VH-VL binders against Probable ABC transporter phosphonate/phosphite binding protein PhnD2 (phnD2). Designs and how they scored, part 15

Target 1, 264 residues: Probable ABC transporter phosphonate/phosphite binding protein PhnD2 (phnD2), of Prochlorococcus marinus (a3pdp9)
Amino acid sequence: SADPDKLIVALIPDENAATVIQDNQGLKDYLTEAFDKEIELVVTTDYSSMIEAARNDRLDLAYFGPLSYVLAKAVSDIEPFAARIKGGTKTYNSCIIGNTKKGVTSFDDIKGTTFALGDPASTSSRLFPELTLAENGLTKGKDFQGVFLGSHDAVALAVQNGNAQAGGMACPILKSLKKKGVIDPSKVTTIAQSSPIPQYPWTMRSTLSPELKEKIRFTFLDLDSDKVLKPFNADGFASITDSDYDGIRKAGKLLGLDLSKFVK
Below, E stands for the ipSAE of ESMFold2; O stands for the ipSAE of OpenDDE; V2 stands for 0.75 times the mean of E and O plus 0.25 times the DockQ between their complexes.

## First folded at step 1 (VH-VL)

Design v5 (from v1 with heavy chain D99S Y100R G101Y E102D W103Y Y104L F105G S106E Y107A Y110I; framework fv_vorsetuzumab)
Fold by ESMFold2-Fast, scan of step 1:
Order: structure tokens, then sequence, then C-alpha cells
Structure v5 (fold): chain C 264 residues (1-264), chain A 121 residues (1-121), chain B 111 residues (1-111)
């Protein structure tokens, strides 16, 4: 079992890389002090790159989205240990949005349009939007065309500027972009919100020593630093387990997803 | 053998402070959080807060904020709970309980024997 | 705060018979597939003892006559064949969010 002098901490690019790097500088500083180890913060190019890195045992800690975690877990020795709490909950929602000027305000308005999607392995910017649309009689490739733009902020901007008429993304990221003035609320309409989705899991390499694993878990669960938590829009972290993501596994199977469609 | 051993019974006057200790043995003290739970006579269990034994950072339930202080001494594997400005309704049995943090789930798996605190004139 | 309510407050059961205790949470304690609730047993003069965690998983050393079930807001602790040593007060607890809260307790006694 491993107790490395340097921990590699990876984050998925759910927004542009510059934003992800900036938002997580406080986390790097906190973990460096807490573990008394060198911390290397890595932001991968896409969700598939992070899955591949985990498969090859290159990551010590990894902050996945729910679907990318499920895909990585199938081919990697990793285990989940903590998820974000906000407002007393460990869940978030996916939003389906439409361009207001183009009159996209309901499911029926999505027929014949270009629908913006994030990364293929995204839960709230791919899996849940596609399932929600299918449940409402709209099939990708038949009733609308999907375009993968790689990140949630790219989806929001494409819908705002009309490059896509509609799109799917994490509701918390949309709220953040509106607060920052990146997205104008008058230009983008929220058509629907999904049922609750389990929050992004923090995961660790299973081959780390039992002592280090316990220290890592406890360090996150005790985290109360505004410098670290504010960029995550979090009140703290709470314990999670692999079975918390069984609903995501079921959803992926219903959509017909398999790992080979994501791994490079 | 994993165990938590608490300090003995205390009798205090209203307005005084009490400090209860909880000595851990049989495991790595700094790998587990320590919780404090109280039970008034004939009543149920009420969570007071917990302390990160590695960092010393406490988290308190709102009902006790401003009157409770949780600390620890890693050199003797002991956690402390001090309650100030005691009132008669603070009369209770006070328990320490560790939180298990393994992959099998978090729970209060080991409890101290309890410390009876009586507040009377 | 999440309020945990147990029923009944007390229960008298004959030796060898089934005992059933219910616990209701004021909001769901289900996160994806896990219910963040635990059951404890407290005998007179003793501290509580963990019986069941995550609604249905028995703690090591707990006899198989103890079982937990339920999901979301409604939970049940079952003792399939009551033994003399099972006379105690049983508490449910939510571990979904702080402050962690307990039910008021159910006293189990022999008829």
Amino acid sequence: as target 1 above (264 residues)
Amino acid sequence: QVQLVQSGAEVKKPGASVKVSCKASGYTFTSYAMNWVRQAPGQGLKWMGWINTNTGNPTYADAFKGRVTMTRDTSISTAYMELSRLRSDDTAVYYCARSRYDYLGEAFDIWGQGTTVTVSS
Amino acid sequence: DIVMTQSPDSLAVSLGERATINCRASQSVLYSSNNYMHWYQQKPGQPPKLLIYWASTRESGVPDRFSGSGSGTDFTLTISSLQAEDVAVYYCQQYYSTPYTFGQGTKVEIK
C-alpha cells in the first residue's frame, strides 16, 4: 500500500480550464498544509482523459462527475469518500435551457433544433438532459441534433448567443454564470430541472495506505475554510459510498452508454 | 481492544463550568473524530458536536454554541468537553463516541461509559 | 433540523415473538442508494450500542435476529425472535446532515 511524498489531485474540466484552476488554488494550498506533502493539481483536457489517467493508476485523488466516476470505477482501483454539501443536501440538478429570443421555452420548441451538450461523460450536461428529452418524446438524432461542446460554460454561452437553440447543463453552474454576469438571465430560459443528482464524488486510489486513506477522508469531512469552500459553492463535505451512484449506473444503461464510447 | 474511558461523576453549582475527559485506547486516536452526546434524566440522546482529533477543529450544535468548548491532547489520546455557565437543565449523562471513517460507513461505533453531571444548589 | 419520530413509545412482546419498531424522518435521508440512518440499542445503565447502520447493514457481532429495512423517510427495526437480553430502549438516528438527531426512543420489554 502506498504513502507517496507527492499526491496528484485531478479535477474534471466541467468549465474552462482557467476557471477550474483558479477555483482550486485554495484547495491545493489547504491539502499541502494538511498532509505535509507536495500536491500536484491536474486539470485534464476532457472527462475521458481523467478516466484514462485513473485507469492507469496516475491519480491519487480525483474529483469526478457522477457518470465519469461510474465509468472510471468500472476500470480503475478507486474509491469515493466525500461529496459537497450545500443547503443541507448532497444533491444537485440538471437544467434544460433555451434561447429566449429564438422562442425556445418548452420541450416542443426543441424539435428540429441544435441542442448543446457538454462532455460525453457528463451527468448533468449529457446523460440527464438526453434521458429527460427521451422521456418527453424527443430522441437525439431524430427529433433534434446534439452537439458536444465539452464543458458547461460552453453550453451556456452557445445557447445565449444562439449557436445552439437549447442545451443541458448543471443548474448550479448556470446560477454561478448568471451571478458573475457571464450569462444574461433575460437571454436564457430554464425549461426544466431534473430530479436530484448525487453530487460529484471525491475519490482516492484504493492502493493508498489505510492510514493515509483515513487521514484524507477526515481532512475533507472537517474542511471549513471559506477560501477553499467558497469557489465550490459548498458548506462542507459529507461521506459517500459507491452505491450512492447506482442510480447513475441505471440511467447510463437506460441511455445505452458503454465505456468504449468515452475512452480514448 | 478499542475503548473510551471517561472521567468520573461531577456535582456543580449553577454558573460553574465542568470539563469531561474521554481517554481513547486500542486504536490510532488521530484517525477518528470524537463526538459528544448528552442524555438528560429520562430523556433521549442529543448530539452536542464533534472534534477533529488530528487538527483540533471543533464543530458545535447551535444549541450549545457559546457555552461548549471541545479540545484534545494527542500526547495522551484524550478528548475534552467543557460546558460553561451551567444551568440545572444541563444535568445529564455526557457520552463521548468515536466516528468510524472506513469505507464500510460512518457511525458512532464505540462509546464511552458516560459521565454523570449534576447541576444543583 | 431533521426530526426523527419513533413509534411506539413502548412495546411489550413475549419471548420468541417478533418485535417491530418504526422510525419516521421529517425529510428524506436517502442520498442516491444509501439511507443515512442508524439504529442503536441502550440497556439500563449502559451507553448506546450501534446495531444497524445505513438502515439495513448489521454491525459486526450483532445477532441476525436484528434487521433493518425502509428507505427515504420510513424505517423499521425488526427483532425476529425476542430474547431476554434484548430488553432495552432502541433509538434511530439520522446521519444525513448536522445537527445529527435521534428519535425519542422505543422501550422494548417482555410481556
Scores: ipSAE 0.000, ipTM 0.451, lowest interface PAE 15.3, mean pLDDT 87

Design v6 (from v1 with heavy chain D99V Y100P G101Y W103Y Y104W F105S S106D; framework fv_vorsetuzumab)
Fold by ESMFold2-Fast, scan of step 1:
Structure v6 (fold): chain C 264 residues (1-264), chain A 121 residues (1-121), chain B 111 residues (1-111)
Amino acid sequence: as target 1 above (264 residues)
Amino acid sequence: QVQLVQSGAEVKKPGASVKVSCKASGYTFTSYAMNWVRQAPGQGLKWMGWINTNTGNPTYADAFKGRVTMTRDTSISTAYMELSRLRSDDTAVYYCARVPYEYWSDYFDYWGQGTTVTVSS
Amino acid sequence: DIVMTQSPDSLAVSLGERATINCRASQSVLYSSNNYMHWYQQKPGQPPKLLIYWASTRESGVPDRFSGSGSGTDFTLTISSLQAEDVAVYYCQQYYSTPYTFGQGTKVEIK
């Protein structure tokens, strides 16, 4: 058990690091006050680096994506405790998008194109897009070429600019980018939305003291600060368990993912 | 095409209950919350609450707590709003309206046609 | 509860002229560059329709004569050149916190 004077809080780099850090300043301030501890926000260069940091016990709290969590859990002593809840649901969707000017508005239009993907360990910008395409008769490397761009905002920009003709990303991030004026809705078409995906899990290092772990869990679950919750577009955080991500484990196996290749 | 089709007009006596239905089609029912909003004759819009179509959990506006019950049936993609102990001032058009569960989609994008409920003494 | 107040309650505008509707929230609905405020149009005998979300983003299919502006507590809906089909009651709505609340409505009529 540990009760460190400083908590290291890692945030998955699903967008550029500046945006991720900025969106979580309210949370940092809230946790600093709640725990009476120094809070250090960390954004790694990619998803696998965050998994590696967890494997080496470098992270006290970590906000993973669903697949990166499953991968980290296999090699780390971490436990999930809370996920964003909105309208009573702990799910979100993956979007398949196409460049409007290049005429990519349906699954058939993706054949022969370059398809933008985020990080290899991303659920909504890699795993679910590839599964959705396969379910519609499109196989990566055969019917289209995939390119990994590392983040959801990079995917959106590549499709908008025509550097890729189509791509896959989190629908919530796409909507945020459209709202901010980064993405022009007239230039990017949503072709499809996936089935629901369990929301990003907040996790903690299992070796933290039992008293600190309970304090962390209740602090998140009791959180009702609009300042903290609005950047997450959340009504609050709700309790989750590891088994909530069993569907992600199954999806990874269906796509044939080699979990060992995601651990640095 | 997205459609929300509501049940027909109802005429009730004070003290009775009314149950309005809202049948969804053209989209995945459980990916959207269903909200209920009413409008008394010549008046504005008043939010009553919403139901999580995936979990079945409702949230009610304080003005209606104790008299309203919201449910859903996922097998027929239908949401229900039941209002009990009806008063004459419950006379209104009742609308269902959907909201995406997705990030940054906090708006009523599609509405049902409305169900007129008349409570006469 | 956040109270949404519209002005005027009604206005009559000639065809082709500008219509301006104001909405004031009793507290700021701005958070992190985002205004949790939307506009709906309700034509006689019809349900409300989403016109503008996040204060200034037009819903798909809404003509460009409709525009929204403002931030924090003060918001404006503008119809740059009123058409006959724009006769309706317009409602602002906050989605900042429950209970979600609407303005009292502004009735737009032709002069």
Scores: ipSAE 0.000, ipTM 0.416, lowest interface PAE 15.6, mean pLDDT 88

Design v7 (framework fv_vorsetuzumab)
Fold by ESMFold2-Fast, scan of step 1:
Structure v7 (fold): chain C 264 residues (1-264), chain A 120 residues (1-120), chain B 111 residues (1-111)
Amino acid sequence: as target 1 above (264 residues)
Amino acid sequence: QVQLVQSGAEVKKPGASVKVSCKASGYTFTDYYMNWVRQAPGQGLKWMGWINPNSGDTTYADAFKGRVTMTRDTSISTAYMELSRLRSDDTAVYYCARDSYFEYGTFDYWGQGTTVTVSS
Amino acid sequence: DIVMTQSPDSLAVSLGERATINCRASQSVLYSGYNYMHWYQQKPGQPPKLLIYYASTRESGVPDRFSGSGSGTDFTLTISSLQAEDVAVYYCQQYDSYPYTFGQGTKVEIK
C-alpha cells in the first residue's frame, strides 16, 4: 500500500488554471499541516488529460467533475470520498445562457446560433446542456452549432461578448463571475436551469494505504475553515459514494458518449 | 423583499438567561447562515457566532464560550440566540444578520435589534 | 484575533466636502486574491447597513460617492461629497478568520 511523502492533488480545469491554483492555496496549506506531507497542486490542460493521469496512477487525490469522474472510474483504480455542501445540499445546477443584446432569451432563439460548450467531458458545460436542449427539440449539429471553449469562464465571456449567442455552464460559476464583476448581469440572460447534478467528487487512488485513506476521508469531512472553504463556495464537505453518480452514467449513455474518445 | 424581525426588549437580573428570536422572510431561510452581533451602549460591534439553519451547526466566538446557544426552527423560519448566566456587561443591543456566505460572505441584511438590559 | 483599528475616531466635514476614513488590520486579510474586509454604515437607532464588501465593491443601491480602496492591512473608505444623510458611524469588519471582528467605528458629522 502506498504512503508517499508527497501527495499529487489534481484539480479539474473548470476555469482558467491561474484561478484554480489560486483558489486552492488554502486547501494546500491545510492538507500540508494535516498530513505532515508535501502537497503538489496540478491543473491539467483539459479534462481528458486528468482522466489519463488518473488511469496511469499519477494522481493521489483528484477533484473531478461528475462526468469526468465517471469516465476516469471506468479506467482507473480510484474511489470517491467527499463532495462540497452548500446550503445543506450536495447538488448544483447547469445553466443555459443567452446574449441579451442579441435577443437570445428562450429556447427558440437558440436555433441557428453558435452555442458555447466547455470541455467535452464536462457535466454542466456539455452533457446536461446538450440533454436539456434535446428535451426541448434542439439537436446539436442540426438546430445549432456547438463550439468547445474548454472552460466555464470561457463560455460565460464568449456569450457576454457575443462571440457565441448562447452557451451552457455551471450555475454556481456564473453566479461567482457575476459577483466578481467579470460578467454583467444585464448582458447575459439565464434561459433555463437543469435538474440537480451531484456535486464534484473528491477522489483518491485506491492503492493508498488504508490508514492514509481513512485519514484523508475524515480530514475533508471535518473541515470547517472559512479560509479554505470560501474559494469552493462551500460550507463543508459530506460523504459520497460511487452510486451517487449512477444518474450521470445514465445521462452519458442517453447522449451516446463513447468512453474511448476521452482517453485516446 | 428580505426582512429580519426580532423579538422585543428584555430586562433581566444577573444570573438569568435571555432568548432572542429573529424571524426571516422574503428568501429561503435554509440557504443563508444567520449571524449574531451585539453592541453595548456607546460601543462598537462584537460578533457572537453563527448558525447554519439547514443543518443546525453552529460556530461561537470564544468570548461567549459556554454561555451562548444558537438554535433555529425551520417550520417558522426563525433563529434564536440564548445567552445564559447574564452579567451587567451583557447589557447591549443584539442583532441578527444574514450571511451571504455561499457567495462572498457579507452581512447583507440585519434585524432591527433587541435591547437586553441586565440590572439588579 | 485580528484587531481592526480605525482612524480617526470622529471627524467633522462640511457639506459637499470629502470625508476619508482609514482602517488597519493587525494582520493581512488578503487571501486568494480577495480582501476579506467590509464596510458598514450605522445611523442612530438603526442597525448597521452594508456599504462596501471585499474592500472595494459597492453594495447594490449605495450611492457612487462611496468608494473603498486598499489591500492587505490598510484600507480606506471615501465619501467624495458629504451629504446630510451620510451622518453616521462607519465600521470596518474583517471576514478573514474567526472570530470576525469590527473596528471601533468612526463618527462622521457635519462641521
Scores: ipSAE 0.000, ipTM 0.425, lowest interface PAE 14.6, mean pLDDT 88

Design v8 (from v7 with heavy chain D99G S100W Y101D F102Y E103Y Y104T G105E T106S; framework fv_vorsetuzumab)
Fold by ESMFold2-Fast, scan of step 1:
Parts: sequence; structure tokens; C-alpha cells
Structure v8 (fold): chain C 264 residues (1-264), chain A 120 residues (1-120), chain B 111 residues (1-111)
Amino acid sequence: as target 1 above (264 residues)
Amino acid sequence: QVQLVQSGAEVKKPGASVKVSCKASGYTFTDYYMNWVRQAPGQGLKWMGWINPNSGDTTYADAFKGRVTMTRDTSISTAYMELSRLRSDDTAVYYCARGWDYYTESFDYWGQGTTVTVSS
Amino acid sequence: DIVMTQSPDSLAVSLGERATINCRASQSVLYSGYNYMHWYQQKPGQPPKLLIYYASTRESGVPDRFSGSGSGTDFTLTISSLQAEDVAVYYCQQYDSYPYTFGQGTKVEIK
């Protein structure tokens, strides 16, 4: 069982790497003090690279999105232990957005357009947007063309600038970008919100020592520092289990996702 | 659309208790913390504490610990602040204010205020 | 407790002229790139209204003439061209640690 002197903590690149690293300095400091260990924050170039790093046992802790977690769990010896909560809610939503000036304000307006998507292994900027559109009679490759831009902030900017007429992304990230003034609410219309999606899981490598795994679990579950929790938009973290992500597995199958395309 | 509506003015004797209500509408009541801030006549703002409407958990400023109790009723989206053992220097306008957002964590909506006068 | 000190206590400015209000925290309110400091406006008989959060970000609907600057312990609220409706008391607030504390307020009046 491993009890390393340094813990490698990976964070999903749902926004640009500099923003993700900066937002998590408080967590790094907190974990350094709590574990009396060196903490290294890592942001991979894409979701698939993080899945591959987990498969090769290179990550001690990993903060995945729901779909990337399901994909990583199939090929890695990892276990989920905590997810953020706010107001008692452990879910979030995916948003379908349109460019206001180009008149994209409803599902019908998406037909014949270029639709911006995040990373292929993203839940809220790929899987749920495609399912939501399909439920409303719009099929990718038939009714609209999809373009993968890699991150949620890239999707929002592309739609605002008109490089894509519509797109899909996490509603909380859209709200954040509007609050920061990166996205002008008058230029981007929210067309729809998905059904609830289980929040990003914190995971740990199963081969860590039982003592360290227990310490990690309770360090997160007992976390109540507003400064550390601010970047997560959280009141705290709550226990989760693998079965909380069964809905994501079902959604992936409905979309026809092939696990082998993400992990080699 | 977001509104916080507080109960009416109160006149109390020293030693009594007062309970102020704050009814929220236009958003999901349990998604945001409710803060309480008071302002004595001619003075500045003083934070009293907050309640998480979902869990019922509270945090109080030390100056009010032992005299203040914050509660909520999720069925009617209403928060309450009760202050006991009132003194003349508790005469103030009491505000509820919504807080806790991803990039703000600031008091973005305020109630109209409730005037509490403590006199003999 | 973190003490927030504003200067001046009162300021009289002619219409169209610049108003500058300072706020000093007794301890740094900067953490991981964020300044846990906000500005509020309070008009007579009204509750406070959020103007600026995280030291420099304007709240939605707040006019461009309002701007915030500074980092760590020293902060400034600027009204570039004072309008009649800007007559109010302005408060800074730290959000860094409990208890949350406000400055004593700066009263802005027309000359």
C-alpha cells in the first residue's frame, strides 16, 4: 500500500489551466498542512490525458467530471469519496446557449448551425447537450455540426463572438463567466437547462494505504473553510459512491459512446 | 424578481425578546445563506451572523453569541432572527441579506429593514 | 477582528467631479488571488446596495462611473463624475474572516 511523501492531485481542465491552478491554491495549502506532505497540483491538457494518467497509476487524488470519472473508473483502480454540496444540493445543470445577435434563442434556431462543444469526455459540455438536443429532435451531424473547443470558457466565448451560433456548457461556469464580465448576458441567450447532473467526484487511487485513504476522506468531509471552498462554489463536501454515477453510464450508452476511443 | 420582505417595526421593553422575519421569493431559498446585519441610529453596519437555510447551521458574531438565535422555515421560505435580553443599545434597524455566490460571496439582495426600538 | 477604516468620514464634491474614498484593512484580505473586500452604497431610508465585489468587479446594473481598485490592505472606490443620485453613505466590508466587518462609512454630499 502506498503512503507517498508527495501527493499528486489532478484537476480536470474544464477552464484554462492557469485559472484552474490559481483557483486551487487554497486547497493545496490546506492539504499540505492537513497531511504534512508535499502537494503537487496537475492540470492535464485534456480530459483523455487525465484518464490515461489515472490508468497508469500516476495520480493520487483526481477531481474528475462525471463522464471522465466513469471512463477512468472502467480502466483504473480508483475510488470516489466526496463531491461538493451547496444548499444541500449535490447536482448541477448543463446549459444550451445561443448567440443573441444571430437570433439563436430557441431549439429550432440551432438547426443548420455550428454548435460548440467542450472536451469529448465532458458531461455538461458534450454528453448532456447532445442528449438534450436529441430529446428535442436535433441530431448532431444531421441537424447541426458540432465543433470541439476543449473547455467550457472556450465554448462560451465562441458563442458570444459568433464563431459558433450555439453551444453547450456547465450552467455554473456560465454564471461565473457572466459575474466576471467575461460573458455579456445581452449577447448570449440560455435556451435550455438539462436535468440534474451529479457533481464532480473527488477520487483517490485505491492502492494508497488504508490509513491514508481514511485520512483523505475525512479531511475533505470535515472541510469547512470558506476560503478553500470558494473556488468550488461549495458549502462543503459530502460522501458519494460509484453508484451515484450510474445515470451517467446510462446516458453514455444512449449516446453510443465507445470507451475504447478515450483510453488507449 | 428576487425579494426579501421583513416583518414590521417593533417596540420592546428592556429584558424582552424580539423575533424578526425575512420572507424570500424569486429564487431557491435553500441555495443561499441568509445574513443578518444591524445598524444603530447614526452608526454603521454590524454583521450579526448567518444561517444556511438548507441545513439550519448558523454562525454568529461573538458580540451576539448567547443572545441571538437564527432559524428558518423552508416550507414558507422565511428566515428568523431572535434577539433576547434586549438593552437600549439594541435599538437599531435590522436587515436580512442574501449571501454566498461563486464569485461574489457578498450581500447582493437586502430586505427593507425592521426598526426595533428598546425603551422603558 | 479585522478593522476596516475609511477616509474621509465625509466628502463634499461638485456635480461632475471625481469622488475618491479610501478603505484600509488592519490585515491583508488577499487570499489565492482574491481580495475579500466589497463596497456598498446606502441612501437615506434605504438598505445598503452592493456596488463592487472582490475589490474591483462591478455588480450588474451599477454605472460605469463607479470603479474599485487596490489589493491586500489598501482599497479605493472612485466615482469618476458625481451625479445627484450618488449622494449616499459608502461602506467597505471585509469577507476574509469572521466576524465580517464594515468600515465606519463615508458620507458623499454635493458641494
Scores: ipSAE 0.000, ipTM 0.420, lowest interface PAE 14.3, mean pLDDT 87

Design v9 (framework fv_vorsetuzumab)
Fold by ESMFold2-Fast, scan of step 1:
Structure v9 (fold): chain C 264 residues (1-264), chain A 123 residues (1-123), chain B 111 residues (1-111)
Amino acid sequence: as target 1 above (264 residues)
Amino acid sequence: QVQLVQSGAEVKKPGASVKVSCKASGYTFTDYYMNWVRQAPGQGLKWMGWINPNSGDTTYADAFKGRVTMTRDTSISTAYMELSRLRSDDTAVYYCARELGYDFYSPYYMDVWGQGTTVTVSS
Amino acid sequence: DIVMTQSPDSLAVSLGERATINCRASQSVLYSGYNYMHWYQQKPGQPPKLLIYYASTRESGVPDRFSGSGSGTDFTLTISSLQAEDVAVYYCQQYDSYPYTFGQGTKVEIK
């Protein structure tokens, strides 16, 4: 079992890398002091690169999105241990958005448009948007053209600027971008919100020593620092298990996702 | 400048053990995995395994499991590969090669190699 | 284990002419949209040197006459205009699964 002098902590690139790294500096400082170890924050180029890093036992801690976690868990020796909690819940929603100036304010307006998607392995910026559209009679490649832009902030900006007429993304990220003034609420309309999605799982490499794994788990579950929690818009972190993500596995099957395109 | 410098040539009898060293300089030793690759005379390259210098974790190719042991000493930025119960077909050049573990643009290749250590097993 | 097979075993081409080396994997090395295979160059008395990673991305400092192509199981390394310094043995390698495996090598010589 491993007890590294430095912990490699990977963060899913759900926004541009600079924002992700900056937002997690408080976490880095907290973990450095709590473990008395060097902490290296790493952001991969895309979701599949992070999945591959986990598959090859290269990450000590990894903060995945729900679908990327399910994909990584199928091919790597990782275990989930904590997810953010807010108002007593460990869930969030996906939003379908439209460009207000282009008149995209309902599902019917999406026909014949370019629809912005995040990373192919994103839950709230790919899986749930496509599932929601399919449930409303809209099929990607038939009723609209999908374009993968890689991150949630890229989706929001493309829709605002009219480079795509509609898109899908995490509702909390949209709210944050509006609060920061990056997205103008008058230019982007929320068409729909998905059913609840289990929150991003924190995972650890299973081959870490049992003592270190318990220390990691308690460090997150006991966290009450505003500096660390504010970027996550969280009251804290709560315990999770792999079965909490069974709904994501079901959603992937319903959309017809071919696991062979992500997993070996 | 990044360098990997290996120990000198060894001549061993069948049944003996050999321990090859690989000293790293010019980078943070614990940021890169260290691979070991052998090349027998007239043959191609055969991967033996890697060690994560940060954790001490190892992964060995099945062909070498039970005979190979990889270790490191972080205080002197040196990795070691010990091969036991030597056979005549272990005669080869042994290379160490670093591999970036979490690079975001191209994480999984051996970009810097040691000069090689010749091990001759003869009776 | 994934077996990597190169062709030809040896190749002689004139200076300035195109050299083409093929590598075939016994199983697909495509994972999550990336081809986990690399090309290395080894000159006599020297260790291998990384040339191309992920099938088609040229390593920093490698001349643009070297290019890689292919996907899944069939890969090609091309040297568009062979120079004297390119005389070497070239190896393909897969990084899709453990153990990492290399092709048997292709020796490139001047005609």
Scores: ipSAE 0.007, ipTM 0.425, lowest interface PAE 15.0, mean pLDDT 87

## First folded at step 2 (VH-VL; framework fv_acimtamig)

Design a15b (from a15 with light chain S92R; at its last look DockQ between E and O 0.01; V2 from the best seeds 0.00; counts 0 for: pae O 13.2 > 2, grease 22.4 > 18.9, SAP .503 > .496, placed apart)
Fold by OpenDDE, look of step 2:
Structure a15b (fold): chain C 264 residues (1-264), chain A 120 residues (1-120), chain B 106 residues (1-106)
Amino acid sequence: as target 1 above (264 residues)
Amino acid sequence: QVQLVQSGAEVKKPGESLKVSCKASGYTFTDYYMHWVRQAPGQGLEWMGIINPYSGDTSYAQKFQGRVTMTRDTSTSTVYMELSSLRSEDTAVYYCAREVYGDYWSFDYWGQGTLVTVSS
Amino acid sequence: SYVLTQPSSVSVAPGQTATISCGGHNIGDKYVHWYQQRPGQSPVLVIYEDSKRPSGIPERFSGSNSGNTATLTISGTQAMDEADYYCQAWDRYTYVFGGGTKLTVL
């Protein structure tokens, strides 16, 4: 249906599902009231599953990471419309972190380590960490061993606990985990931060009615509720377009990413 | 209760391959790294490698690179270690060991061990 | 490669205190774990993260780590404590075990 009574709203599993769902309850309530529709929040098991769901036209709204969005856009008819703003910017950074106790505090220390990554389709816990490492003369499989752990919080915890001696993750998530007391700052060292990355895009399926799409766009861009924005650590949502993610496409090409590998 | 149950003893000839299994139970299989450690007769413990049961990603000790392959089957909660091009020096008890979550990881549970004898 | 050095053997009379050392360059900057292995049995974790004791391990087992030496201490040593003890740590390329120490209770 172009105007369904229920909207399926999917969220990228960049943290454990319980946290993601909890963080988005405010949004759920807000959208329910705004649209006078049933809102169903969905967190997939991994990034690939979310991409596949989009491909099969099972999602009405979807909150992707930048790389996963690019991959989803290549195989589905979705359109981005909004992204978080904080401090006047629509960008965030990726962080490379190391285990402090084990003495992993520089790029050179990453040699010989197990490096934790999130999801293969993750921007800040795969794409940019690998790019940054490569720029600093470190090659995966040669200088360090990569391990995918599925989520950013898993990366942080693995590094803190010394199983993975280094890792890559979104800096905002790291900050959040430290504030929550999940990560001890004394146990995890930030080795580097990436260049700015375009923020996570909200997307909608293109087959929705023009009227509903406009309402969705307006609702998100006009949103100023603290109950909704606080969990996002955002001042609001700002308009974005597909071209805002051309840099992600270029970065993906640099790493030789094969889009076919991200489709189940 | 956490249990790691390994396959039975094996006798091999030089040049052959061994494959030992480790079945995990009593916990979420994919939440913990699994290690392989061996011990030659009368000798100490030697780390062989690590596997992530969630992703299947592995890292091996340099000594065994090119000869060792670690895999997992999530449907049966089983980890496998295969060692090829066997030599007499590969005669040992092979252990699987779970890495525990804490401030820093250690090996809290061990399999019962699998004796592999390599002889002509 | 990083090396952990243990004495090959330590002897102690029943009721006395046994001390097993584990030497390594700046080992105090690492977390050291200790394993007990009785004859014909699998290793058992007895100390983790330098000084923490897993549940079920007697209080007579303790550990410390500073400088270039980690130490496992067994107070009031009993006959059942006779075993091989291994220290373990991580370095850049591998998980490292000490050579092991045979503790004999006289």
Scores: ipSAE 0.000, ipTM 0.481, lowest interface PAE 13.2, mean pLDDT 91
Fold by ESMFold2, look of step 2:
Structure a15b (fold): chain C 264 residues (1-264), chain A 120 residues (1-120), chain B 106 residues (1-106)
Amino acid sequence: as target 1 above (264 residues)
Amino acid sequence: QVQLVQSGAEVKKPGESLKVSCKASGYTFTDYYMHWVRQAPGQGLEWMGIINPYSGDTSYAQKFQGRVTMTRDTSTSTVYMELSSLRSEDTAVYYCAREVYGDYWSFDYWGQGTLVTVSS
Amino acid sequence: SYVLTQPSSVSVAPGQTATISCGGHNIGDKYVHWYQQRPGQSPVLVIYEDSKRPSGIPERFSGSNSGNTATLTISGTQAMDEADYYCQAWDRYTYVFGGGTKLTVL
C-alpha cells in the first residue's frame, strides 16, 4: 500500500546483525513516534538479498551502501533522500589495513598475500579496496588473492588474527571496532585510505504516497537528538540526490560489475 | 601521552590576521576531530569551528564564517587556525581541543592556549 | 541558536555538596559534558555523556540530565575544587558552552 500502517526498514548487513539492530533501536523508536506506525527492522543475510528484496517491493525504507544502492536502483523503483553528516561532510573513506605482526605496512607487502574483502556488492570493503590496489599496481587474482568474508567486522578480524594478511573496509567501521575493543589497534595497521566516498543513502520506495515520502524526508532531516544520533556517529542527516552516486556507477563499470549477478 | 602544543603568544593590530598552530602527538592524528575554542579575558568559552584532520573538511560557527580558516598538515600532525580582519574584540586565549575518541561531542584534551592581543 | 544557561556562581562549605545547573530546551535529549577550569589553566573534562567520569576524576564528581536541566554534583567538596565549571552540548551543527559557574569553597 501507498501509506501502510507498518514500515519495513532494511539495514545493510555491513556488520553482524545484532550490532546493526542494536545501533538502530533509537532510530526505530524515533520513527515509530514520528509516523505513528509500526517499524520493523530487517537485516538480510547479504547485500544481494537486500537488493532482491527491494526489487520485489518488500521494503518501504532501505539503508544501502553506495554500491548496493546503485545496483538496487537499477532494478527497483526507489529514491534516495538522506545521508548522515559528520563534521560538515556527507562522505566517508575506505581503509586498506594490514596485519602488524606479519609486517604488512605498505602496498608492496600485500603482493603475494591473501586480501580480505567484505560482500561482493560492498563499496568500501570490495569496490574501493580493489580500485585503490589497482591504482597502486596490484591486481586481484594476479598480485594477491582476494577472499570474500561478507562483512566489515569479518574483514577486520581476519586481518587481526592473520587469516588474511591485509584487507579493505570502511574506515568508520574500523574506528568503531577499535572503540568496542573488538580490534586491538596495535594488531592492525592502516596502510592507506581512499578518496572520499558518498555516504550510505537512506532510500524509500517511490510507490509510497507523496505525503508520506515528504514526511519521511523531513523527519530524517529534522532529527537532532544526540542520543539517537550517537550510534550512527552522526551530527544529523542531510539531503542527497541520485546523481551524488554517479562516481560509484563509474567505478563499478571500471571493475566490470554485472548487475544481474547481485539479484537472484 | 596525548599532547596538543600550540604556537606562542602574539600581539596584533586591528585589520591584521592571526595564525595559530596546534601540533598533536601521542595518538593517531587523523582519527580525531580538532576544534578551536577561544576565551576573551574574564569571559567564557566560545566555540569557533571544527576540522576533520583526515579529510580536511571544516565547519565554522556562524559568527566566524568568512573570517576563519582552519587547515591541517597530516605529515606534521598539525592543525592551523587563521582569523582575518582582527578587531580588539578578538583579544582572547585561543585553544585547540581534541574531540574524545568514540565520543564525537566532547573535548578530552586541550592545548595550552595561545594568547592573542589585538591593540592599536 | 541553542543556549545553555548556568548560574554565575555557587558557594559551598568544605565537605558539603555543590550542585551546578545547566539549563537548556530539551537538554535531556542531549548528552551534556562538564569542564573544570582553574585560574590560568586549560579546561579539563570532568564529566562526559551526562554522568560518565574520565579516568583520574574522583568519584565525588557526578552528573545527571533530564528534562530541561543537567546538573553537575560534587560531593564532599574540597578547596581544590574551587574553579570555573562549564557545561557543553552539541546542537545540530554547533558546539555550545554554558556561560560558566564560579565555584567558591568557603
Scores: ipSAE 0.014, ipTM 0.606, lowest interface PAE 7.6, mean pLDDT 90
ESMFold2 (binder alone), look of step 2: mean pLDDT 93; pTM 0.945

